# VH-VL binders against Protein FAM13B (FAM13B): the designs that were tried, part 33

Target 1, 190 residues: Protein FAM13B (FAM13B), of Homo sapiens (Human) (q9nyf5r23to212)
Amino acid sequence: IPLDELQQGGHPDNEVPFIVRHVVDYIEEHGGLEQQGLFQVNGNAETVEWLRQRYDSGEEVDLVKEADVPSAISLLRFFLQELPEPVIPGSLHIHLMQLSQDYNNEDEFGRKLRFLLQQLPPVNYSLLKFLCRFLANVASHHEEIWSANSLAAVFGPDVFHIYTDVEDMKEQEIVSRIMAGLLENYYEFF
Below, E stands for the ipSAE of ESMFold2; O stands for the ipSAE of OpenDDE; V2 stands for 0.75 times the mean of E and O plus 0.25 times the DockQ between their complexes.

## First folded at step 18 (VH-VL; framework fv_roledumab)

Design b2 (from e1 with light chain G28D; at its last read DockQ between E and O 0.89; V2 from the best seeds 0.86)
Fold by ESMFold2, last read:
Structure b2 (fold): chain C 190 residues (1-190), chain A 123 residues (1-123), chain B 107 residues (1-107)
Amino acid sequence: as target 1 above (190 residues)
Amino acid sequence: QVQLVESGGGVVQPGRSLRLSCTASGFTFSSYGMHWVRQAPAKGLEWVATIWYDGYNKQYADSVKGRFTFSRDNSQDTLYLQLNSLRPEDTAVYYCARDQYPDEWAPYAFDIWGQGTMVTVSS
Amino acid sequence: AIRMTQSPSSFSASTGDRVTITCRASQDIRSYVAWYQQKSGKAPKFLIYAASTLQSGVPSRFSGSGSGTDFTLTINSLQSEDFATYYCQQYYEYPLTFGQGTRVEIT
């Protein structure tokens, strides 16, 4: 389901799809973010699929009773993966790849990233901002366990729909650098 | 000789439309981002719009967003600015300008400017 | 939007003077500032980019400095052809805003 259609059908007071806000609020409220490996553990596949179907149908979901934190994280990741277009649209990916020319120039890399964010459709920007706030807070409160780089490595592929199913690692590197930059400098960019 | 030449200005009533064009010569047009800048009589410069060299990515000033449309035809080395729902405050000289570097999608400074074309919206 | 505030709005100077024009950004824009010269009835002319780098063909009496929020354009020995209005512009984010201009009049 395209992101702008989800926004139109979501809760009228929210800028992001309800499922995203609901799941992130659950994860933040229920803690355990100090646990190593939390974002690397898959939730129970049957639980995650059943919850996904309930959200898709518009049913009321009680995450406290029906989920755990790994399942909620998996559900969030699957939501991002299942978007018809990635949060960072494919039309920008060619320009994104050129950022590798600026690895040695932090100011220029950040400036170009700022311009890239300004090209996002408003609904994509809102979702990216919300997700990055969540991940940046995880990194800042649990930095001994979760770095911006480690969270970027987990969520970067989901945000861009760029995965290591080819032999070229260059795409993974730039995706991770962009995501890490957004997490480390959240208030500068958002 | 690198050159930009604007045309299509004129006098129109509020609510009407105009199409401005800018013809480029002496450089590889398809490699450069391009801009429109306007200047009201006796006023300063106001950025209006940017189009990336890909022809797809664009940005507009809030004052014109939803009314103006920027496009490019790389086969004819020509820019177009469609000015719809014109208002008296759109009265200005309109300049096209070239972004500084080829093969760069992010904006830089504006190194080459056209002579401008006058748009007057009155009555 | 990033506001670019120039000062003074105008002033008079004599040939040979050192002239300094100030541009202040409403937020840190690193060094992403350009300067332009515009003579009456003409298109702007590109002078300086990256706050301090002179464009090819611009006389060496022009110089730029600054970073962050405060930037200056300096004309070390004002010439009669330097009578013009000068604009700063930031290219750190959209909208690509200009300063309101500084008019330099030769006494």
Scores: ipSAE 0.791, ipTM 0.927, lowest interface PAE 0.6, mean pLDDT 88
Fold by OpenDDE, fold request of step 20:
Structure b2 (fold): chain C 190 residues (1-190), chain A 123 residues (1-123), chain B 107 residues (1-107)
Amino acid sequence: as target 1 above (190 residues)
Amino acid sequence: QVQLVESGGGVVQPGRSLRLSCTASGFTFSSYGMHWVRQAPAKGLEWVATIWYDGYNKQYADSVKGRFTFSRDNSQDTLYLQLNSLRPEDTAVYYCARDQYPDEWAPYAFDIWGQGTMVTVSS
Amino acid sequence: AIRMTQSPSSFSASTGDRVTITCRASQDIRSYVAWYQQKSGKAPKFLIYAASTLQSGVPSRFSGSGSGTDFTLTINSLQSEDFATYYCQQYYEYPLTFGQGTRVEIT
C-alpha cells in the first residue's frame, strides 16, 4: 500500500501510519532494548506476514500477546521494505547518492541533506522523522549496546530500499552514513 | 550572452489565473536549477518557487503553495509559472532567476535574473 | 523560516564614502549568504555569494564578510552608480529568504 494511501486512512492528526506507531510503541515499552543483538535477531517470517495481513485488514492486533520483539522489529523493517516506493522517493535517489561528494565538507553535506529532507512529501518526512526519533532515542539511552552506526546499518537499507549488498555496496555505505548522521544529529535535522 | 526573458504578465481580477513564461538563452538551460522571485510595488524581494535542474523536484513559498505551479520545458529552454486563484497580494513584478551552479541540485545564489514581468491583481 | 534582518533600512551617503550594510540571520546559516544590488526599475544584480566571495565582474570596492548570523556588505568609496537598494539572501534552507532591503540614497 502506498504511503500516501496509508495516511489517508489514518488518523487526521497523525501522518505516521498506525502500524509504525503501534509497533514502535510496543518496542519502546516491552522490547527490553538493553538486550544485546535485539535489532539483529530476525523475527519469525510467518508471524511477521500474519501480523502484516492483520494490520492491512484493519484487525486489532495485540502485540504483547500475539508477537515477540524480534517479530515486531522485523515487521517494522518489512513495512519499510514493502512500501511501493522507499521513504526517500526515487526522484531523490541520485541526489542522495551525490551527497557522498560532500563528505569532506560537513556544512555543505548538512545543508544539502536538509534540502533533501525538505523535498520529501509530508507523509514521507513524518515517517522518517518518527523513525529517526525512535532510533536516535535507542542510541542515546543504550549507547553501550546500540550505536547510531549500528542502527543505521540495520534500518538504512530499509528506509532507502537498498536490497542487495552485492549490487549496491557503495550505495549501502552512503545510505548507512546518511542514516547515522540523521540519528546522531536528529535535533539539527528534525 | 546569458539571458532570461519573462513574459505573460498582465492585469487580472482576483480568483483568475495567469501563466508566466521565462525563456532562457546563452547557456545550457537543462543543467541549472531555476527560481521565481517576486517583488510587490515598493517592497522587497520574495522567493516564490524553485525547480531543480531535473525538472521533478520543486519547492514553493507557503504564500503560493497550492495555487502556483512551477514547471520547465528543457527542450524549449523555457520555465512556466501557472498562477491560479490570484489574490491582490500576488501583485508584483515576477522575476525568473538562474541558480548559480550547473548540475547542482541544491539551491545556491541567483546569478542571472530576467527583467521581470508585472502581474497586477485588482478588482 | 530563517529571517534575514537588514540594517539600516535606508540611509544617505556621498560619493567617496565607505558604507556598511548589515544582515542578521535568525539562526546560524554558516556562510550561505548572497548579496544583490537593485536599481530603481531594474532587476536585481548578483554581487556576492558565500558571504564574502565577489561575483565575477563586480567592482572590487564591494566586499562581504561574516559567518553564522551576522553578515556585512561594504562598499569602499561609494560611486555614483552605487546608489541603489541592496538585499541579502540566505540559501541555507527553504524557504529561501531575503532581507527587507537597504536603500542607499544620495545626500
Scores: ipSAE 0.903, ipTM 0.968, lowest interface PAE 0.5, mean pLDDT 94
ESMFold2, look of step 18: ipSAE 0.771; ipTM 0.919
ESMFold2 (binder alone), look of step 18: mean pLDDT 93; pTM 0.954
OpenDDE, look of step 18: ipSAE 0.890; ipTM 0.961
ESMFold2, look of step 19: ipSAE 0.744; ipTM 0.907
ESMFold2 (binder alone), look of step 19: mean pLDDT 93; pTM 0.953
OpenDDE, look of step 19: ipSAE 0.893; ipTM 0.962
ESMFold2, fold request of step 20: ipSAE 0.775, 0.790, 0.776; ipTM 0.922, 0.928, 0.920
ESMFold2 (binder alone), fold request of step 20: mean pLDDT 93, 93, 93; pTM 0.953, 0.954, 0.953
OpenDDE, fold request of step 20: ipSAE 0.903, 0.903; ipTM 0.968, 0.968
ESMFold2, last read: ipSAE 0.776, 0.790; ipTM 0.922, 0.927
ESMFold2 (binder alone), last read: mean pLDDT 93, 93, 93; pTM 0.953, 0.953, 0.953
OpenDDE, last read: ipSAE 0.903, 0.902, 0.902; ipTM 0.968, 0.968, 0.968

Design b3 (from e1 with heavy chain D103E; at its last look DockQ between E and O 0.28; V2 from the best seeds 0.00; counts 0 for: pae O 3.3 > 2)
Fold by OpenDDE, look of step 18:
Structure b3 (fold): chain C 190 residues (1-190), chain A 123 residues (1-123), chain B 107 residues (1-107)
Amino acid sequence: as target 1 above (190 residues)
Amino acid sequence: QVQLVESGGGVVQPGRSLRLSCTASGFTFSSYGMHWVRQAPAKGLEWVATIWYDGYNKQYADSVKGRFTFSRDNSQDTLYLQLNSLRPEDTAVYYCARDQYPEEWAPYAFDIWGQGTMVTVSS
Amino acid sequence: AIRMTQSPSSFSASTGDRVTITCRASQGIRSYVAWYQQKSGKAPKFLIYAASTLQSGVPSRFSGSGSGTDFTLTINSLQSEDFATYYCQQYYEYPLTFGQGTRVEIT
């Protein structure tokens, strides 16, 4: 389902899809984020698919009773991956990749990244902001286990729809750096 | 030759609507962000609206928010500005301008301008 | 919104003169400043971007400088075709804003 369609069915005051908010809330409350590798562990595929179907059907889901944290995380990631267009639209992708030219100038890198963020559709921006806030909080409270870089490595590909090694390794690095930058400097960008 | 040609200007009464067009030629229109800038008689330049090349992002000046709508048809190399609920203070020459990006990393700098179309709002 | 204040609003000069126009931003905007020239009854012409980079085709007598809040457009040896109104513009953030303009008139 396109992100904009999800927004239309959501609360008028919240542009973030319900499934994302619901899953993130559950993870924050019950995730036991002190566990190493939590974000790298795959949930049960059947559970994830079942949950996905229920959310798609508009059914009420009790994640505490019906899910586990790994499955919830996988559900979130799967949601991001299954968007018909990545949170960062493909049209902006190449321009973000060009930011690598400014790695040696943090100020310019930040300035240009801010510019590009402003080019996002509002629903994309809201989702990215929400996601980055969540991950930034994880990094700040559990920095010994989850660094911005480690979280960026997990969620970056989902946000940018980078799936395989067919894509340039440089591209993956750039995405990770961008994502890490967003998490480390959340309040400067959002 | 790279050029922009505005059209659709005219004289209208307050509260009425007008639709401006800007036709681009000589470059790949779909690769560039586009802008509208207006200039009231004997006044300075005022940014009105910006649309990114992919059409995802639209930005408006506060003075026109809720009244003006920016769109583009990349298949026709045409930019549109729908002016609703026009006011006398909207009277100006309206220019369409091309964003310099991606020729240079100077987004929101305007390297190509049309000759403008005059919009007059008067009772 | 970032305010761009140009000075002076207008002045007279002669051909051959060195002229300087200043633009002050209400906050730091790095080098994200463009300059335009507008002749009477004509559309603006793009002169300079990134505060100091001359647009292709613009005569070398034009130059720009500055960073942060204070910016300058200089015309070294004013020519007859240079009498016009000049505008600075910031493109650091929305809303995009112009200076009020500086009219360079012939003495």
Scores: ipSAE 0.043, ipTM 0.669, lowest interface PAE 3.3, mean pLDDT 89
Fold by ESMFold2, look of step 18:
Structure b3 (fold): chain C 190 residues (1-190), chain A 123 residues (1-123), chain B 107 residues (1-107)
Amino acid sequence: as target 1 above (190 residues)
Amino acid sequence: QVQLVESGGGVVQPGRSLRLSCTASGFTFSSYGMHWVRQAPAKGLEWVATIWYDGYNKQYADSVKGRFTFSRDNSQDTLYLQLNSLRPEDTAVYYCARDQYPEEWAPYAFDIWGQGTMVTVSS
Amino acid sequence: AIRMTQSPSSFSASTGDRVTITCRASQGIRSYVAWYQQKSGKAPKFLIYAASTLQSGVPSRFSGSGSGTDFTLTINSLQSEDFATYYCQQYYEYPLTFGQGTRVEIT
């Protein structure tokens, strides 16, 4: 379901879709983020699909009673993957790829990325900001286990809908650089 | 000779609409980002809108969002600014300006300016 | 939005004077500043970009400096054609804001 439709169905004062806020709040509240591989492990497929169906229908979900942290993370990732348009819209991808020309100029790379973020629809920007705050917080509090680079590798494909393994190294590189940069410099960009 | 020429200004009542044009010559129009900047009488410069060279990515000042629409026609080397729901505070000289570098979507400085067209909104 | 504040708002000067105009950004913007000259009734003229780089054809008596939040335009020996209003502009983020202008008047 398009992001602007999901936002209209939530609380007017909320910046992100309810499912995203609900799931992220659950993950932050219930801990276990120090476990290696946690963001790479899949939750139980039947549980994740059942919860997904209930959120899609608008049913009340009690994540404390019905989920665990791996299932909540899987739900979050599935939500991002299932968006009809990625959080970073495909229309901007050509311009994002051009950022590779500025790898050796941090100031210009950062400036151009700032302008690209300002091109996002408001709902996309709010979701990206919320997600990056969550991931930057994970990286800062669990640095021994989760780096900005490692979290960017997990969530970058979901945010851009660029899932190509090794064969598209250039696309993977710029996606990783952008995501890691946003997580490492959260307050400069948001 | 690189040139930008604005047209379409005039005197109009509040709530009415006006359409500004900017015709480019002497350069590859489709390669440049373009801007509108306005200047109220005896006041400073105010950025109004930007359109990227791709013709689809645009940005507007908050004061005009939802009322103004920026577009470009690369086949005619022409920019358009549709001014809807005009207010007295929109009274200004409107300049079109070229972004500094070809094939760069991010804004830089504005190196070529038109002569401006005057829009007066009065009751 | 990044606010650009120019100082002074105006001042009087004579030909041959050294004129200094200051522009202050409300946040760090690296060196992403341009300067423009505008004479009454005319379009702005592009002078300087990247805080300190003169555009081709601009007389060498003009110079720019600064980084971060504080930027300066200097005219080292004011000529009669330099009496005008000067604007700084940041191009670090949208909205692309200008300073309020500094009017350089003849004494």
Scores: ipSAE 0.753, ipTM 0.911, lowest interface PAE 0.7, mean pLDDT 87
ESMFold2 (binder alone), look of step 18: mean pLDDT 93; pTM 0.952

Design b4 (from e1 with light chain V33L; at its last look DockQ between E and O 0.93; V2 from the best seeds 0.82)
Fold by OpenDDE, look of step 18:
Structure b4 (fold): chain C 190 residues (1-190), chain A 123 residues (1-123), chain B 107 residues (1-107)
Amino acid sequence: as target 1 above (190 residues)
Amino acid sequence: QVQLVESGGGVVQPGRSLRLSCTASGFTFSSYGMHWVRQAPAKGLEWVATIWYDGYNKQYADSVKGRFTFSRDNSQDTLYLQLNSLRPEDTAVYYCARDQYPDEWAPYAFDIWGQGTMVTVSS
Amino acid sequence: AIRMTQSPSSFSASTGDRVTITCRASQGIRSYLAWYQQKSGKAPKFLIYAASTLQSGVPSRFSGSGSGTDFTLTINSLQSEDFATYYCQQYYEYPLTFGQGTRVEIT
């Protein structure tokens, strides 16, 4: 389901899809984020699929009773991956890649990244902001286990729809650096 | 010689539409982002819109968003600003300006300016 | 939006004077500031970018300084052709914004 259609069915004042908010709330409250490798463990595929179908059907889901944290994380990632267009639209992808030219100038890199964020559709921006806030908080409270870089490595590909190693290694690096930068400097960008 | 020439200005009634053009010469137009800046009589400069060199990505001031449309034809070295639902407060000299650096998608300063075209919106 | 405030709005000066115009941003913009000169009935002219870099062809009597929120345009030894209105502009983020202008008039 397109992101904009998800927004239309939601509360007018809430620009983040319900499934994302609901899953993130559950993870924050019950995730036991002090566990090593939590974001790297795959959830049960059947559970994830079952949850996905229920959310798609508009059914009420009790994640505490019906899910586990790994499955919830996988559901979140799967949601991002299954968007028909990545959170960062493909139309901006070329400009993202060009940001690598500014790696040696932090001010330029940051400025251009801000401009890029301002080019996002409102629904995309809201989702990215919400997701980055969540991950930035994880990194801040559990930096011994989850660094911004490690979280960026997990969720970056989902946000940018980078799927395979066949893709340019430089592309993966850029995406990871951008995502890490957004997490490390959340309040500067959002 | 590098230059920009605006045209299409005139006097129109509120609610009407007008289309401005900016013709570029003396440089590789398709390589540069372009901007529109307007100046009301005896007032300061106001940024209106920016379009990247690829012609796809655009940004508008809130004061014109939803009413003005920015486009470009790189094959004709021409920039366009479609002004719809014009209001008296849109009365101004409209300048087109070139972005400072070629092959950039983020805006910098405006290094080249046209002489402007006057748009008057009055009953 | 980032507000750009110039000071003063206008003032009188004589040829040979050292003049200073201030531009203040409502938030930090690093050095992403430009200065323009506009003479009556003419289009703006590009003078300075990156807060302190003089555009090619602009006389050396013009200089810019500052970073963050406070910026200054200085004309060392004002010439007759320098009487005009000057504008600062930030290009740190959208919307791009100008100061309200500073008019330099002849005494």
Scores: ipSAE 0.817, ipTM 0.918, lowest interface PAE 0.6, mean pLDDT 93
Fold by ESMFold2, look of step 18:
Structure b4 (fold): chain C 190 residues (1-190), chain A 123 residues (1-123), chain B 107 residues (1-107)
Amino acid sequence: as target 1 above (190 residues)
Amino acid sequence: QVQLVESGGGVVQPGRSLRLSCTASGFTFSSYGMHWVRQAPAKGLEWVATIWYDGYNKQYADSVKGRFTFSRDNSQDTLYLQLNSLRPEDTAVYYCARDQYPDEWAPYAFDIWGQGTMVTVSS
Amino acid sequence: AIRMTQSPSSFSASTGDRVTITCRASQGIRSYLAWYQQKSGKAPKFLIYAASTLQSGVPSRFSGSGSGTDFTLTINSLQSEDFATYYCQQYYEYPLTFGQGTRVEIT
């Protein structure tokens, strides 16, 4: 499914798609983040699809009236999953796998990750930064429920489009490590 | 033995274009990231661009983004820097340099340098 | 961009002197710093990487130290071939930036 179209022309490279900003703002404002499994519970499928259609059409959506937090999270995750190219482009994935050589060298791992982030298109970088800020705040404010590792396990596959189908488990490991690292050290990387 | 040789410099008017080349020998070119660095007359060194060994991933200094294009031909062990919309401020000796380690995409230090080729942009 | 500031801009010295050149980064770069030597009309020559590791074939009178933001290049017992301009460079993030250079001149 194609990317949601931006409504604004001539955007600065630090903006994110409206649907992402709108949904994340709703989630942050309406809470419930202390619930176990919240990020893994699917919202009502009909509600999520209906909301998606309206965002795609450019219609106004009142998330307070028309959604709940699980549906908003599902919508965010589906947006990431449905991108034609993942937030971390496939062209970088071979280089990402090489990072496994640096697991025990924090400085080198972080430096290489920094260079990799600088290769992202501006839109991708802005989206990743916004998403990681949101998730890092969840981890820091709800540490007993949500760790950087647990959130990385949920959102890592969506950001990279790397799942457990026939793929090597090593890919899953490095994806989780990268995402967790970005969340744990947000201000160092962004 | 290990060598980089730049060519393609010259004198051109502002707004014109040049294409610089850098030919490598004595090492496995396709395994190394490569860089362009320039030096204006009587000035210091300025990084211009990097290309990863994959030939796809590139980065440019802000002063040249949108005007310069870096590419490589691993079958001919040659780098190219296309210099478009040249300005007097682009006047410099242009060096190509090899990144330090084979099979590493992230930049390290620059261990081998060419002799440089002079680009002069003047009316 | 990480600014690299060298001092002094130039330094007069005699053969046998100990010369110290400093390089300061505008933010922490761990030890991802290199030093280069450039003689007039020649390409730069690679001396040191990782702040303190000498490249193969570099005379032992050269040494580097520092981490974070403050780095030094030291030449013990300066030789006549060491009169040159020296540059530091960070490779911690893009843009890969050089210091403005330090000229070591003969007294």
Scores: ipSAE 0.756, ipTM 0.908, lowest interface PAE 0.8, mean pLDDT 87
ESMFold2 (binder alone), look of step 18: mean pLDDT 93; pTM 0.954

Design b5 (from e1 with light chain Y92W; at its last look DockQ between E and O 0.94; V2 from the best seeds 0.83)
Fold by OpenDDE, look of step 18:
Structure b5 (fold): chain C 190 residues (1-190), chain A 123 residues (1-123), chain B 107 residues (1-107)
Amino acid sequence: as target 1 above (190 residues)
Amino acid sequence: QVQLVESGGGVVQPGRSLRLSCTASGFTFSSYGMHWVRQAPAKGLEWVATIWYDGYNKQYADSVKGRFTFSRDNSQDTLYLQLNSLRPEDTAVYYCARDQYPDEWAPYAFDIWGQGTMVTVSS
Amino acid sequence: AIRMTQSPSSFSASTGDRVTITCRASQGIRSYVAWYQQKSGKAPKFLIYAASTLQSGVPSRFSGSGSGTDFTLTINSLQSEDFATYYCQQYWEYPLTFGQGTRVEIT
């Protein structure tokens, strides 16, 4: 389901899809984020699929009773991956890749990244902002376990729709660096 | 010689539409981001819109968003600004300007300006 | 939006004078400021970018300085052709914004 259509069915005052907010709230409250490798462990595929179908059908889901944290994380990632268009639209992807040319100039890199963020559709921006806030908080509270880089490595490909090693490894590195930058400097960008 | 030439200005009633054009010459038009800046009579400069060199990414001032449409035809070295639902406060000289650096998508300064075309919106 | 506030709005000066125009940004914008000169009935002319870099072809009597929120344009030894209105502009983020302008008039 397209991101804009998800918003239309949601609360007009909340631009973040309900499934994302619900899952993130659950993870923040029950995730035990002090555990090593939590974001790297795959959830139960059947559980994830079952949850996905229930959210798609508009059914009420009790994640505390019906899910586990790994499955919830996998559900979140799967949601991002299954978007018809990545959170960062393809039309901006080439410009994101060009940001690597400015790695040696922090001010220029940051400025250009800000301009790119301002080009995002409102629903995309809201989702990205919400996701980055969540991950930035994880990195801040659990720095010894989850660095911005490690979280960026996990969620970057989902945000940018980089799936396989078919893509240039350099591209994966770039999106990871961009994502890490957004997490490390959340309040400067959002 | 590098130059920009605006056209399409005129006098119209409120609610009407105009289409402005800016023709570029003397440089590789398709390599540069372009901007529209307007200036009301005896007032300062106001940024209106920016379009990247690829023609896909655009940004508008809030004062014109939803009413003005920015486009470009790189094959004709021409920039367009469609002005819909015009208001008296849209009365101004409209300048097209070139972004400072080629092959850049983020805006910099405006290094080349046209001489402007006057748009007057009055009853 | 980032507000660019110029001061003064206008002033009179004589040829040979050293003049300074100030531009204050409502937030930190590093050095991403440009200055333009506009003579009556003419299009703006590009003078300075990156707060302090003089555009090619612009006389050396023009200079810019500043970083963060406070920026200045200085004309060392004002010439007769320099009487005009000057504008600062930020290109740190959208919307791109100009100062309200400073008119330099003949005494």
Scores: ipSAE 0.833, ipTM 0.927, lowest interface PAE 0.6, mean pLDDT 93
Fold by ESMFold2, look of step 18:
Structure b5 (fold): chain C 190 residues (1-190), chain A 123 residues (1-123), chain B 107 residues (1-107)
Amino acid sequence: as target 1 above (190 residues)
Amino acid sequence: QVQLVESGGGVVQPGRSLRLSCTASGFTFSSYGMHWVRQAPAKGLEWVATIWYDGYNKQYADSVKGRFTFSRDNSQDTLYLQLNSLRPEDTAVYYCARDQYPDEWAPYAFDIWGQGTMVTVSS
Amino acid sequence: AIRMTQSPSSFSASTGDRVTITCRASQGIRSYVAWYQQKSGKAPKFLIYAASTLQSGVPSRFSGSGSGTDFTLTINSLQSEDFATYYCQQYWEYPLTFGQGTRVEIT
């Protein structure tokens, strides 16, 4: 279940777990991504869990016949949530929170974020890059419906494992801003 | 006074190991990121490794990655650089250096340097 | 990795001369450049950071300038203690690379 055990791929630049690639390809191919609320709606929980178990057991999954886009999105988010260590490891969490001190210094904020990305394990970096490319493309192609900020608010918690509660509100805002920055400036960081 | 003192250099055959130490004094060691920089005879400066003040986050030059291990002991105000599988190309004076700002994990300039310790790798 | 190229590699100068050393980065690094002075047989000495900010205690005859890819260290009215090798260094990303050095020799 850890990323380094789940990683399976061909090309070094694009080494992400098969489930992630398969699900994202399905979403991009069948998405109707212009639909409002699509990333904010949960898929059927029983369907998502059944699909997840089939991927875990190595069974062939035909997403065209067995899923819909909300279920595929939920499956992707569930995959990110269920990682034993978040894509952005907990060892970097305190340093990420300190980036809030540099909000008004764009060069320093970007520099520090670049150093943090260089600390990621290769598999974590590849997954983050793949996910950010997908989300940045959604934002750029559907900009009247999806902004970098709105997508970052949805996926930021899953990437960092920072979820809303009363003591995490400041942390969630920081995470969302970092994630949005990665989406808005994808080619500067990746 | 603020000071860094390296030790552990010597003359060794290729393929052998050395352990370098850097002892800090006169400042709050646990608040600073630290670096190793080397200089081959009559050559320029080459960054070797960085360790953040947290002691967990590290980075290495490609030329030493997998062979060198950087660590710190904040209770002893001491840095260690384990040099394994040494090559003639590793021959250099090795400096430890302090990162510029306390309580900053990101690298900045190097404001305090030790005197260096010489490592010679030759048959 | 970001390559830092210094010019010239060496030159001769006299006390009182105005000396200019250049450093070019292989990509944009904003102003995240430091300069160091190294005298023979000694450790490097920190001079300048952020391209143009003098470290405390550095004589005002030293100055730095530049941003992006092109950076300059200037010594106004060179003094006898200034004959040394000078290095630029970027701290924009890993690896933290130095220039190859510029040796300022006495004529």
Scores: ipSAE 0.765, ipTM 0.916, lowest interface PAE 0.7, mean pLDDT 88
ESMFold2 (binder alone), look of step 18: mean pLDDT 93; pTM 0.953

